# Ledger of designs, part 22: VHH binders against p49116

Target 1, 238 residues: p49116
Amino acid sequence: EGPLLSDTHVTFKLTMPSPMPEYLNVHYICESASRLLFLSMHWARSIPAFQALGQDCNTSLVRACWNELFTLGLAQCAQVMSLSTILAAIVNHLQNSIQEDKLSGDRIKQVMEHIWKLQEFCNSMAKLDIDGYEYAYLKAIVLFSPDHPGLTSTSQIEKFQEKAQMELQDYVQKTYSEDTYRLARILVRLPALRLMSSNITEELFFTGLIGNVSIDSIIPYILKMETAEYNGQITGAS
Key: E = the ipSAE of ESMFold2; O = the ipSAE of OpenDDE; V2 = 0.75 times the mean of E and O plus 0.25 times the DockQ between their complexes.

## First folded at step 14 (VHH; framework vhh_8cml_1)

Design a4 (at its last look DockQ between E and O 0.57; V2 from the best seeds 0.00; counts 0 for: pae O 10.6 > 2)
Fold by ESMFold2, look of step 14:
Structure a4 (fold): chain B 238 residues (1-238), chain A 122 residues (1-122)
Amino acid sequence: as target 1 above (238 residues)
Amino acid sequence: EVQLVESGGGLVQPGGSLRLSCAASGFTFSRYAMGWFRQAPGQEREFVALISWEGGTTDYSDSAKGRFTISRDNAKNTVYLQMNSLKPEDTGVYFCAADRYGLFYKTEYDYWGQGTQVTVSS
């Protein structure tokens, strides 16, 4: 059968829009986030086990977990994208919205709590110094979750998740043999991903989507995209 | 070879109407969101309207809402902009654009037309 992931699935290179504007703005944030989303979705599509599940199952899996994959991507690429600077700019914008009575106090509290949770998650991953192999397997564990409602082929999805867990365990034991608790410390970070709201992620990072359409509705089109079009979207070339 | 060709521009009086067309070739038109942008002399190009792949969803700039209507005909590979109640501030070059997802905040869209001039003056 072979390994679930190959070396090509460990590579995860985000290219930022260039040059960075003098003032961070909605355009730069949305383009940066869109590139990460495209990279994450096409990473999932490139996995042979994912391809084997069929179109309807693939779409259902990605719809259920895209925010978790995106959040792992944010943590992995936080330095490249200057995420702390982006989040600070968003917080400043929210403070201006309070001053101008544009949002309810309850909504702003929800959004600020989400930003705090995101910052804490990214900080915890940075403190653990999670490497590219570990991120790839964590993404696979999140992708192949059999727990989502409405899935077909649940037993096969569970087998793929177990394979991802075993390969992560083997990698950590080989690479970090002196750190007995590293696997456990890594895995206990995953429940925090389920606390991230996809609707708030869309508001923070994807305000530029056509017609205020949700990421959920775009996913089938991203997954069907030709490879040449995909490369154009993540590099700005085509 | 990809081509986007705008037509239908011209000179009109304030309060008048124009219908712009953009004919597309060289790509799978039905898989792209289509949009209209405009550029006044000395200004940056600005968003006017977008329409989703199969026409079910539209979006407009604040200045275009209620006056302009975007539509598309996938059988003819053509997108349209009906512009009513035109004002002098609508003057500019109008560009047709194609983007796989209609992310109008992106700095790079996939394809652009050459533009058609719209002039609104007495």
Scores: ipSAE 0.006, ipTM 0.275, lowest interface PAE 9.4, mean pLDDT 83
Fold by OpenDDE, look of step 14:
Structure a4 (fold): chain B 238 residues (1-238), chain A 122 residues (1-122)
Amino acid sequence: as target 1 above (238 residues)
Amino acid sequence: EVQLVESGGGLVQPGGSLRLSCAASGFTFSRYAMGWFRQAPGQEREFVALISWEGGTTDYSDSAKGRFTISRDNAKNTVYLQMNSLKPEDTGVYFCAADRYGLFYKTEYDYWGQGTQVTVSS
């Protein structure tokens, strides 16, 4: 059949909240993160192969890989988001918590290491100068991962992942023919995503959500959100 | 057309109770977290209570905790605020709000009602 991804899937434009506050408060960070999350999930939803898996399988896949998709999104949108500034703000907020003895020493270490891993990953991706097509295929590869427990249609998921990998290979070979090992260098970055805790990511970026509501619990609703409604939200047109 | 219509407000004596309702239409109600805010004369709008998409999680302002209860009925596209042990300082216009992000301590939601007046006075 046709390709897994089309040019329409390469576009990944994040719109930040405006105006940017003088002080990056928790709300701004959370809203920015939420927009990225929504964009990532709706990107996934726009893929015909993803749609073909059905709602239940789709939900399960996104629940399993949302942290990886989100992290790739952070890397891809790092400049637009001023990610370094956001992370600095997060650290500052954490410092307040530390001073108030709200976190154990071990937890502080875990959180700081996670922030370091995020920054390092994004820096590494920037250093590789990953383009929009490569990001799209990398996201597809992590999205269509059969490695997660409890998934249905694993054979089909695997096929889609393979297709994503093949298309990426073809693209890299065509676009970067002089760089024989570019594909390998790109793919070798993916394991770093698995080292990152979804729980800590959620705590860092999504503390503005109601109470103990988890990303896991809202994923079905995000996936069901109308595109027009989403677009209205990011453009301020309700 | 998106609408949030609050009702149930009125005059009540201190220590009394009111139950506010907010009827939603024009959007998929179950996809939105719902909240109540209030604004006293000359003051900024302030957070009162929020409820998650399916009612599994709630949050309250410090002033509302222990006295107010937020709930929702997705079949009726309605969110409620049960207010007990009302105080004069609870006087204000109460607004219903809808937010797809489910953020708390937010002053800008996707949709707002016109508000209902609550007056607590002896």
Scores: ipSAE 0.007, ipTM 0.255, lowest interface PAE 10.6, mean pLDDT 87
ESMFold2 (binder alone), look of step 14: mean pLDDT 84; pTM 0.850

Design a5 (at its last look DockQ between E and O 0.55; V2 from the best seeds 0.00; counts 0 for: pae E 8.4 > 2)
Fold by OpenDDE, look of step 14:
Structure a5 (fold): chain B 238 residues (1-238), chain A 120 residues (1-120)
Amino acid sequence: as target 1 above (238 residues)
Amino acid sequence: EVQLVESGGGLVQPGGSLRLSCAASGFTFSRYAMGWFRQAPGQEREFVALISGSGGYTDYSDSAKGRFTISRDNAKNTVYLQMNSLKPEDTGVYFCTKGSQYIRFLSDYWGQGTQVTVSS
């Protein structure tokens, strides 16, 4: 069988809303985040191995790992997104909630710690100077994780994850031959993703969603959306 | 220019039914999710129902589930809210909303609202 990923899967270009407002509001943040989420999910959908698992399994996988994929996307697109500015804006918006006594002290702490963890993770990835290929393989490893509860076809998922790992290893060996421990340094960052709460991420970035809509509930819809529709919306061409 | 015009509100007795309509113009209707919100006097606007552009995805508030049905006719650029088994607590101004161009599930426009009053 052919490789898990191709060069087409390395491209991960996020288009930000334009123009950028002088003051980042909740709407801008949510749109930016949502675009990243859609890009991440459609990236997953473009992988033949992912398609081979079937719709139900695909949905389950994405539900399980969307926060990790999203976070890797944040790291990868941090410069384009001006992530530091977005996070600062989020904190400012949270200050209003704090002043209005809408959040408990414990919750404030949790949210602030989460923001800190996001920043640290993205900074760590920047320090490692992770390239597009490495990000693609890391996302694949995260996507094809067999250790989530309720998954079907776990053996097949595991095989795909192993394939991703092997391809990453080969790439790193070829590209960074003088850096013997680069693969280990990269992989050791993955556990940090599991420390991040999907609920808090959703609260921080996706508060602009209509009503009670959750990321979990819309994932099947996003996965069924035509890529052309998404691209058309971003480019304004359709 | 995006326009949303709600209609169908009125006075109804408890247990009664109403059908709200929202006529949309100024955008490609089928590309956008549509939703209904309501606001009671002195309260914040709250979510009632959502429907995707194709109609394949719907969501409801807990209060609306089992009683309300959101639907749409893309040929008529209209979204509907069928409300059955109405309660006094359902009283309020009902607003139609449009999803964002980029994010279908993010509200960016609102109608002027239609008054729904449930009273004996």
Scores: ipSAE 0.026, ipTM 0.463, lowest interface PAE 3.8, mean pLDDT 88
Fold by ESMFold2, look of step 14:
Structure a5 (fold): chain B 238 residues (1-238), chain A 120 residues (1-120)
Amino acid sequence: as target 1 above (238 residues)
Amino acid sequence: EVQLVESGGGLVQPGGSLRLSCAASGFTFSRYAMGWFRQAPGQEREFVALISGSGGYTDYSDSAKGRFTISRDNAKNTVYLQMNSLKPEDTGVYFCTKGSQYIRFLSDYWGQGTQVTVSS
């Protein structure tokens, strides 16, 4: 009964740290990425269908899909984040690490391949001109994935995912009526999200001077945060 | 101007205790995570503990778990590190740091540090 998402769930406004530093650094990258993560978690927990699943199920879902949600957020906010500039700076640092034998060559290659896959994904989404409604439904499809191991209420999760798919279909057909194959082109991009490693995403975007905080360990706390605390995490300041 | 002033370090014997304090000013204290790092001679700074702005989330390094407790008093703009069962490997300069966000921890600012020496 009723739509899965409302207009309030389509709004996804990332605010970047200010001022942008003369040279990109780990602090700016980590702050920017953290704001996106908290925005993505707040988005997920604001969905009535998500709220209906219960706290244990919610934590399990977000632990299973946070990297895919984050990657969709990167693609959606790539321009405002200057993501291509951030990734180029990371690549330069990694290439210097190879020359100086600071990291294993296999690890660096693995990380570089991940960066390439991420850039390709973001470029493909930009070329398709994916709009905010489409991103919202794609995020919902990823969030309500019933095929993750260990989930409870998988029947209800599956129903919510099917509802997200139906609403995306209806939106695309109504809004892009002259583009018969738009839905198919959009959905073909989703498998690329499964190629993204959460371990490498943490290394790329959440490494700072703090080495011991994993996203997986903090998710239960993020989901329980009070609104005032959450707003501070998204904006850095009110 | 953000200012962090550590105190409470000193010389103790193994098994002893110290309580470190960090007085903070120049920002809305309750909005930011706070943390402690330490640096032994010839080593990089090492994470010890963090606490969220509200105090609702804490985390510790493996070496600190069970022995150290981070806490904060948002009315006094002060963060504390209670260190018990101290060992020689805990020796180093302990730095208070301000996070850039409410719960997620990025080290934007550092104090001058306070020396902790554990020796028999």
Scores: ipSAE 0.012, ipTM 0.390, lowest interface PAE 8.4, mean pLDDT 83
ESMFold2 (binder alone), look of step 14: mean pLDDT 83; pTM 0.848

## First folded at step 16 (VHH; framework vhh_8cml_1)

Design f1 (at its last look DockQ between E and O 0.55; V2 from the best seeds 0.00; counts 0 for: pae E 2.5 > 2)
Fold by ESMFold2, look of step 16:
Structure f1 (fold): chain B 238 residues (1-238), chain A 123 residues (1-123)
Amino acid sequence: as target 1 above (238 residues)
Amino acid sequence: EVQLVESGGGLVQPGGSLRLSCAASGFTFDDYAMGWFRQAPGQEREFVALISWSGGTTRYSSSAKGRFTISRDNAKNTVYLQMNSLKPEDTGVYFCAADRYGLEWYSTEYDYWGQGTQVTVSS
């Protein structure tokens, strides 16, 4: 009953750590990425359709798609984050690991290719001038994907995804009535998200170049957090 | 000793075509992204095209996209730039550049540079 998303689900305001250092460091990058992750998880959890699926299903969905949601968030917030500057800083930190011989040549090439794919995805979304409503529905389509193995309630998940697609179609047709092919151009960007590696995203944004953080392991805790704690993590105030 | 040697430059009429080659030696070619840059007199050196170590990923400037094609032959340690539909604004010295692991994919601070080959597009 009713729309899948309301106006409260469209707002997606990322606040960067303050003060901004003269030169970006690993701490600033990790804090910025953490705020985006928590903002993305808070967004997903606030959707009534998501709440209706039950805790085990919710955890499974987010574990399957968190990297795609995070990547959409990077594209949506690229200007606020100064993402190109962050990626340049990540590459500089990677160079230290290369000099210290901490990564294999094959791994370095995999990481760099991922950075290129990420930048190209963000550039393509910017060139399409994707707005906040369109991002919200794209994130919903990604979230309610019924094709992940081991999911329960897949018929209901599929219905929610179809509802997100219908509401996106209605929005685009109303708002961009002069652009007949906008919906198709937007939707064909989604397969690129499946090319993004969650392991490399963790390496780039959530750990040093010699270590890992397991986002998969903390997702159940993030989804169970109280709203006040989310707000602290999103703003860095806790 | 690392060397990048460009060839294939010259004078060409507007609308014509030219194929640049860059022979590389003295480094592990397969670890490097390879690129082409150009510089007109009195102007800053500008990006033209870039290709990953496997050839699977390419990037073009807006002025090159659709007209130029970058390719590489790892067996010959050579990168190529096929330039079609040439315009007078394409005139300049074209430099081959090598970027280890693609660390400078979006910058101009590449590890190795060639001496350049002149391309002149005029009537």
Scores: ipSAE 0.360, ipTM 0.710, lowest interface PAE 2.5, mean pLDDT 87
Fold by OpenDDE, look of step 16:
Structure f1 (fold): chain B 238 residues (1-238), chain A 123 residues (1-123)
Amino acid sequence: as target 1 above (238 residues)
Amino acid sequence: EVQLVESGGGLVQPGGSLRLSCAASGFTFDDYAMGWFRQAPGQEREFVALISWSGGTTRYSSSAKGRFTISRDNAKNTVYLQMNSLKPEDTGVYFCAADRYGLEWYSTEYDYWGQGTQVTVSS
């Protein structure tokens, strides 16, 4: 009956691996990405409405939207992560594969296009100067999306999404009353998230750390972790 | 031989429009993101616009945004820059450039460059 999100859900602080190497290796990139992923899932788990849906539904939701949540996280944490540097490093690592003729020309373009989209999205969010509250609500809207296939309790999920939207609207109206169209401007960014491939994201950020295990397959285990274990994963190496 | 040949430049009044073209040859056009840069007198070369391989994604400088449109026709190996609402500050030599990865939009280290075409905006 209360609000969907509280002030506690606004905090989204990513701790990067330390020290930062002069040359960003695959391990550093994967560890950084892993920490962001765990942070995102921990955030979702901290929402009472999310817990109310049950473990099966929760797992299905996160499986469906983890890439979107992760991408929003990238945008939100872009400065702390030095995202541009990370992306450049990823490209540099990909060059090795390119030189070794391991990738087709079409695949190269697909991967590079994806990186472009990621960077553009993050840049667009930065230009909009999205604040922590807005990010929290946007994540909630993405999380509680009822239109993914195979979901149960879709009516309840929709209700939660509507609540997130309403709360965002109220917040924007209150905080940015002079900017009448701010809500619309930030919401129209969400469709871009659906155009990004989760598979490519996984390959770019998580290759070398997870091995042959997919993000999809580990999500249930992450969601079942205790808080202390979450904290350990966020602050330590995954 | 790799060639990028710009055309469409000229003299135009403030508020006017120009459409630049860049014809590419000597390389696989579809494998490169294409960009436009400009250099005003006494200034360094600056980024104007970039378009992805398929044309599905574009980027613009702050100055160009809302006034300029970059597009490409891969069948013709050509990239375009539609410039509207031109200002005197837009005066300079406009260069076409090709970048295989399309991530260095602020860098001068592109794979290929054209010779440039002069754009002059003056009353």
Scores: ipSAE 0.247, ipTM 0.653, lowest interface PAE 2.1, mean pLDDT 90
ESMFold2 (binder alone), look of step 16: mean pLDDT 83; pTM 0.839

Design f2 (at its last look DockQ between E and O 0.05; V2 from the best seeds 0.00; counts 0 for: pae O 10.4 > 2, placed apart)
Fold by OpenDDE, look of step 16:
Structure f2 (fold): chain B 238 residues (1-238), chain A 123 residues (1-123)
Amino acid sequence: as target 1 above (238 residues)
Amino acid sequence: EVQLVESGGGLVQPGGSLRLSCAASGFTFDDYAMGWFRQAPGQEREFVALISWSGGTTDYSSSATGRFTISRDNAKNTVYLQMNSLKPEDTGVYFCAADRYGLEWYSTEYDYWGQGTQVTVSS
């Protein structure tokens, strides 16, 4: 069998809505996030091993890990997205609600902590100077996680995850031979992803989706899209 | 430097009144919910009152309810505690506290604390 990932899977270019407004409104944030989400799912679909799992398993897998994939995408695309500005805008929007005393203290803390976690994670990844290959492999490791409840073909998923790990190891050894512990440093970042709430992520980035549509509910639809349709969505052409 | 400075404490007879003030500096006052706590000798610090960022929401301990009123003036970076119908059991050190992200009943959740002001209710 060939490698799990190829050079084609390393490319991960997010196209932002244009022009960027002077004031980042909820719509802009949601559109930007949606494009990243679609890009992430399109990326997953481009992996032959992912396709080999079948539609039902694929759907379940993405439902389980979309938040982690999305978060890795945020980290990877932080500069292009001006993520710090987006997060600041989100906080600003929340501040209005806070000032109006419309949110409970507990909820405010949860949301603010989540934003902090997101920022810290992205900062940590930037400090590690994670490259495109490493991101690809990390996303693959996250995608092919067999420990989510309700998954089928867990043995095969585990094999794919192991393959992703091995390929990452080989890449790091080859590319960063002078840094003996780089692999360990980047892998230990993955647990942080599991601490982040998908619900809060959805609320922060995807508020305003038409018809109160959940990310969970649209995942099957996204995964059924044709490649051309994916491209249209991530570029905003359609 | 963040500072919370309480004032207004003192000795008062049962049934009397005091008005405590807490002057805040070193942080954006409007971004913080404020609270009052008290600690009697040999006792744990206990919640007294809290007020939201804009002042639109207030809450009180059962002991304070009906007697105490918390308020704030964001223009002056000050939170107040009007204490009426004071009782001997109200004796203690009263602390002002700031909480960035919530309205909390527990002291461990607050970010900043004053040094406290002594309130003594005695005949």
Scores: ipSAE 0.000, ipTM 0.265, lowest interface PAE 10.4, mean pLDDT 88
Fold by ESMFold2, look of step 16:
Structure f2 (fold): chain B 238 residues (1-238), chain A 123 residues (1-123)
Amino acid sequence: as target 1 above (238 residues)
Amino acid sequence: EVQLVESGGGLVQPGGSLRLSCAASGFTFDDYAMGWFRQAPGQEREFVALISWSGGTTDYSSSATGRFTISRDNAKNTVYLQMNSLKPEDTGVYFCAADRYGLEWYSTEYDYWGQGTQVTVSS
């Protein structure tokens, strides 16, 4: 019982790699994205309700939603990351692949459409001026989704999601009482997250992973990391 | 050869509507993002609207938002601009343009341009 999230779950501070290179390269982009991923995983793991579901359920939930959490993180941290600059650098790298005939036209279109949808999502969230409390509850709603196939404990997961929705509603009504439709406008943004492809996110942001290993395959290891190692990955400070 | 042929321009009173069409030939239409731009006398060409190859993503200038709608019909190789609530400030030559794979979304250096169609909104 008690609130699903505490004030410690509202804090979501991303620290970018330093020094910033003169020209953005795949290593800087991958390090920046890795920090956001680890920050998002640390956030999820710190939630008592998440801990209560057990290791197998935790792994299954995160495998199902990591891309949605990552995308919410991109939107929340878009300014500190200079996300528009990162996306422009990615597009420049894609132009080299097109000139070298290394990607099919259909794949290029899929990637560019994903970039545009990501930019549109981030812009819509910025236009609504989504605050840190709202982001935290949106992430919780996405994390505790009971409709993913293969999940156990779906009744408990659904109860946690309903709790997150109720707490978001209470927060929005108290903080934005003059805006009757704010909750609805915020919630209607969530379906766009299901349009984001984890495969393309990996290609855009995580091309530097060893052995061409998918994020899906390393999630159990990320979730088991000791707290000190986790914090080192998030900040780049050992 | 590549052709982009605009039509549907004309003279209209303030508050009126026009629908512009741009018929495309000579390239694989489904590979291109399509856009509309306009140029008023004595002014630089400016962005109006853009649509992805599938039609799933659109973008508008601040002056066009809420009044103009871009759409496309890939079976007819045609892009459209529905212009409502027209103002004298909308007067100019309207060009359609094609951007292969949308790679120039972060610039205005499109691959192909039409000759333009005149839109005149007379107060």
Scores: ipSAE 0.322, ipTM 0.711, lowest interface PAE 3.1, mean pLDDT 86
ESMFold2 (binder alone), look of step 16: mean pLDDT 81; pTM 0.822

Design f3 (at its last look DockQ between E and O 0.76; V2 from the best seeds 0.00; counts 0 for: pae E 3.4 > 2)
Fold by ESMFold2, look of step 16:
Structure f3 (fold): chain B 238 residues (1-238), chain A 123 residues (1-123)
Amino acid sequence: as target 1 above (238 residues)
Amino acid sequence: EVQLVESGGGLVQPGGSLRLSCAASGFTFDDYAMGWFRQAPGQEREFVALISWSGGATKYSSSAKGRFTISRDNAKNTVYLQMNSLKPEDTGVYFCAADRYGLEWYSTEYDYWGQGTQVTVSS
């Protein structure tokens, strides 16, 4: 009851590792991505509706949607992160692995198509000039998705998702009243998120830092962290 | 023997349309991103459009976006460029290129190149 999100849930400020190296390496990319992941998890954990679902449901929801939240975060923070430069550095590293014949042709095609789709998603979001309120509601819509296998409390999750959709609709109609089709254009971007592969996201952004442990397996620990540890992971102060 | 053969070029009036084709042979077409580049007299070749092996992802230069459409038919080993709303600035030789796995991110150093087909936009 009451609004699903407050002004504190709209703020989403990513701080990059400092100093910025001349040559982007695996450590810088992984630390930058880790900060975004923890910022996204901190955001989700702070929502009263999310807290109300209980710990087991929270874990199940985040396991199901973390890649979609992360991808929305990449799009929202693309300029601050210099994402196009990061992706170019990743492709250059991938070329070395291919020359050493360390990847199968099928895997190479999967990874490269994922990179192309990610860049196009981020470009399409930038072209629409999606604002911080809209991103917050979009993240809530993907977070409270009742259709994932194995979820409990799906009726309550669906109610929260419908509330996020209603609040987004109200915001867009009030703020962009002259743009009748803005809501529809925003919502049709969401299916592309389901096409993003979580294991490829891990390979692109989290290899080396996490040591090949899946994000899925660490979600329970991330959600249980003390506030001080969260802030350390977001800022790199650890 | 690798071969890329462009066709469909010609003279067209401003605002007109043209469809380029590039027939490929001698390599595994499904492993290659296919692209179109153009070169005006005295200029370096510039990127126009690129399409992934499956056709599931495309890229366009700013000058091509919204006016040109790249497509491919893997059963015929052919890539196409539909060019609409042509301008005199689009004049040049158009080259088909193949890039294994799409690794040459905005580079002009592709694995294979065609001989080119002339496009002239003038009235």
Scores: ipSAE 0.281, ipTM 0.670, lowest interface PAE 3.4, mean pLDDT 86
Fold by OpenDDE, look of step 16:
Structure f3 (fold): chain B 238 residues (1-238), chain A 123 residues (1-123)
Amino acid sequence: as target 1 above (238 residues)
Amino acid sequence: EVQLVESGGGLVQPGGSLRLSCAASGFTFDDYAMGWFRQAPGQEREFVALISWSGGATKYSSSAKGRFTISRDNAKNTVYLQMNSLKPEDTGVYFCAADRYGLEWYSTEYDYWGQGTQVTVSS
């Protein structure tokens, strides 16, 4: 049957929009986020096991976990994205909204706390010095989560998740044999992903680019795109 | 009347621990992010830690990270700072502060400030 992931699935290279403006506007942020989203979905689609689940099932999986995948992507690409700068810009835009009295106090708290959670998560991953293989396996574990509601083929999904976990374990044991608890330290970060709101993520990163279209609604379309189209979106050539 | 009252400060040896508390009154505690600042003798006030409204997110200064833990109990209107592995350079007056929007964690312009509690780390 072979391994769940191959070396080709380890590569996760994000190309940022160029040039980077002096002041990060909403468009730049949205474009950057969109490229990461496309990259993440393209990555998922490149996995044979994902393809084997069928279009309906794999669409449902991505709909359920896109926020987690996206967040892992943010962490993985934090340096390339200058994520701290992006988040600072988002906060600045939020401040303007606050000054204009466009947001309720409760909403401000929710959004700001979400930003803090994102920062903490990404910082924690950086501190752990997670490598490309580990990220790939973590994304696979998140992708093949059988506990989302409304999924079909849950038994098969679970098998794929187990396989991802085993492969991660083997990799960590082989690569980081001196660090006995590295696997545990890595895996315990995953629950933090479930605490993050997909709606808030969508509002922070994608508002203004997709208009009134939800990420949920565009996922099937993205997954049906040809590889060339994915590449075009990732490089901004489309 | 808005009040922030710090407690728990004192004299401790290097490597020791202290737990600071800040009791808030006179405002809706849950509507504010809570932070700790400190001021060493002859130095400017500096940021130590900040905790979000629900307690689900935190920020730390580089000096505090790994040694200090900020927490809060909204039911008690109290924010805490657990300080471990204390060093002489941690000596100073520690202030509790409230920030409604959590935007000023490096600013001295918080909405409310306590009077401070003295922390002295000395052998």
Scores: ipSAE 0.653, ipTM 0.847, lowest interface PAE 0.7, mean pLDDT 92
ESMFold2 (binder alone), look of step 16: mean pLDDT 82; pTM 0.834

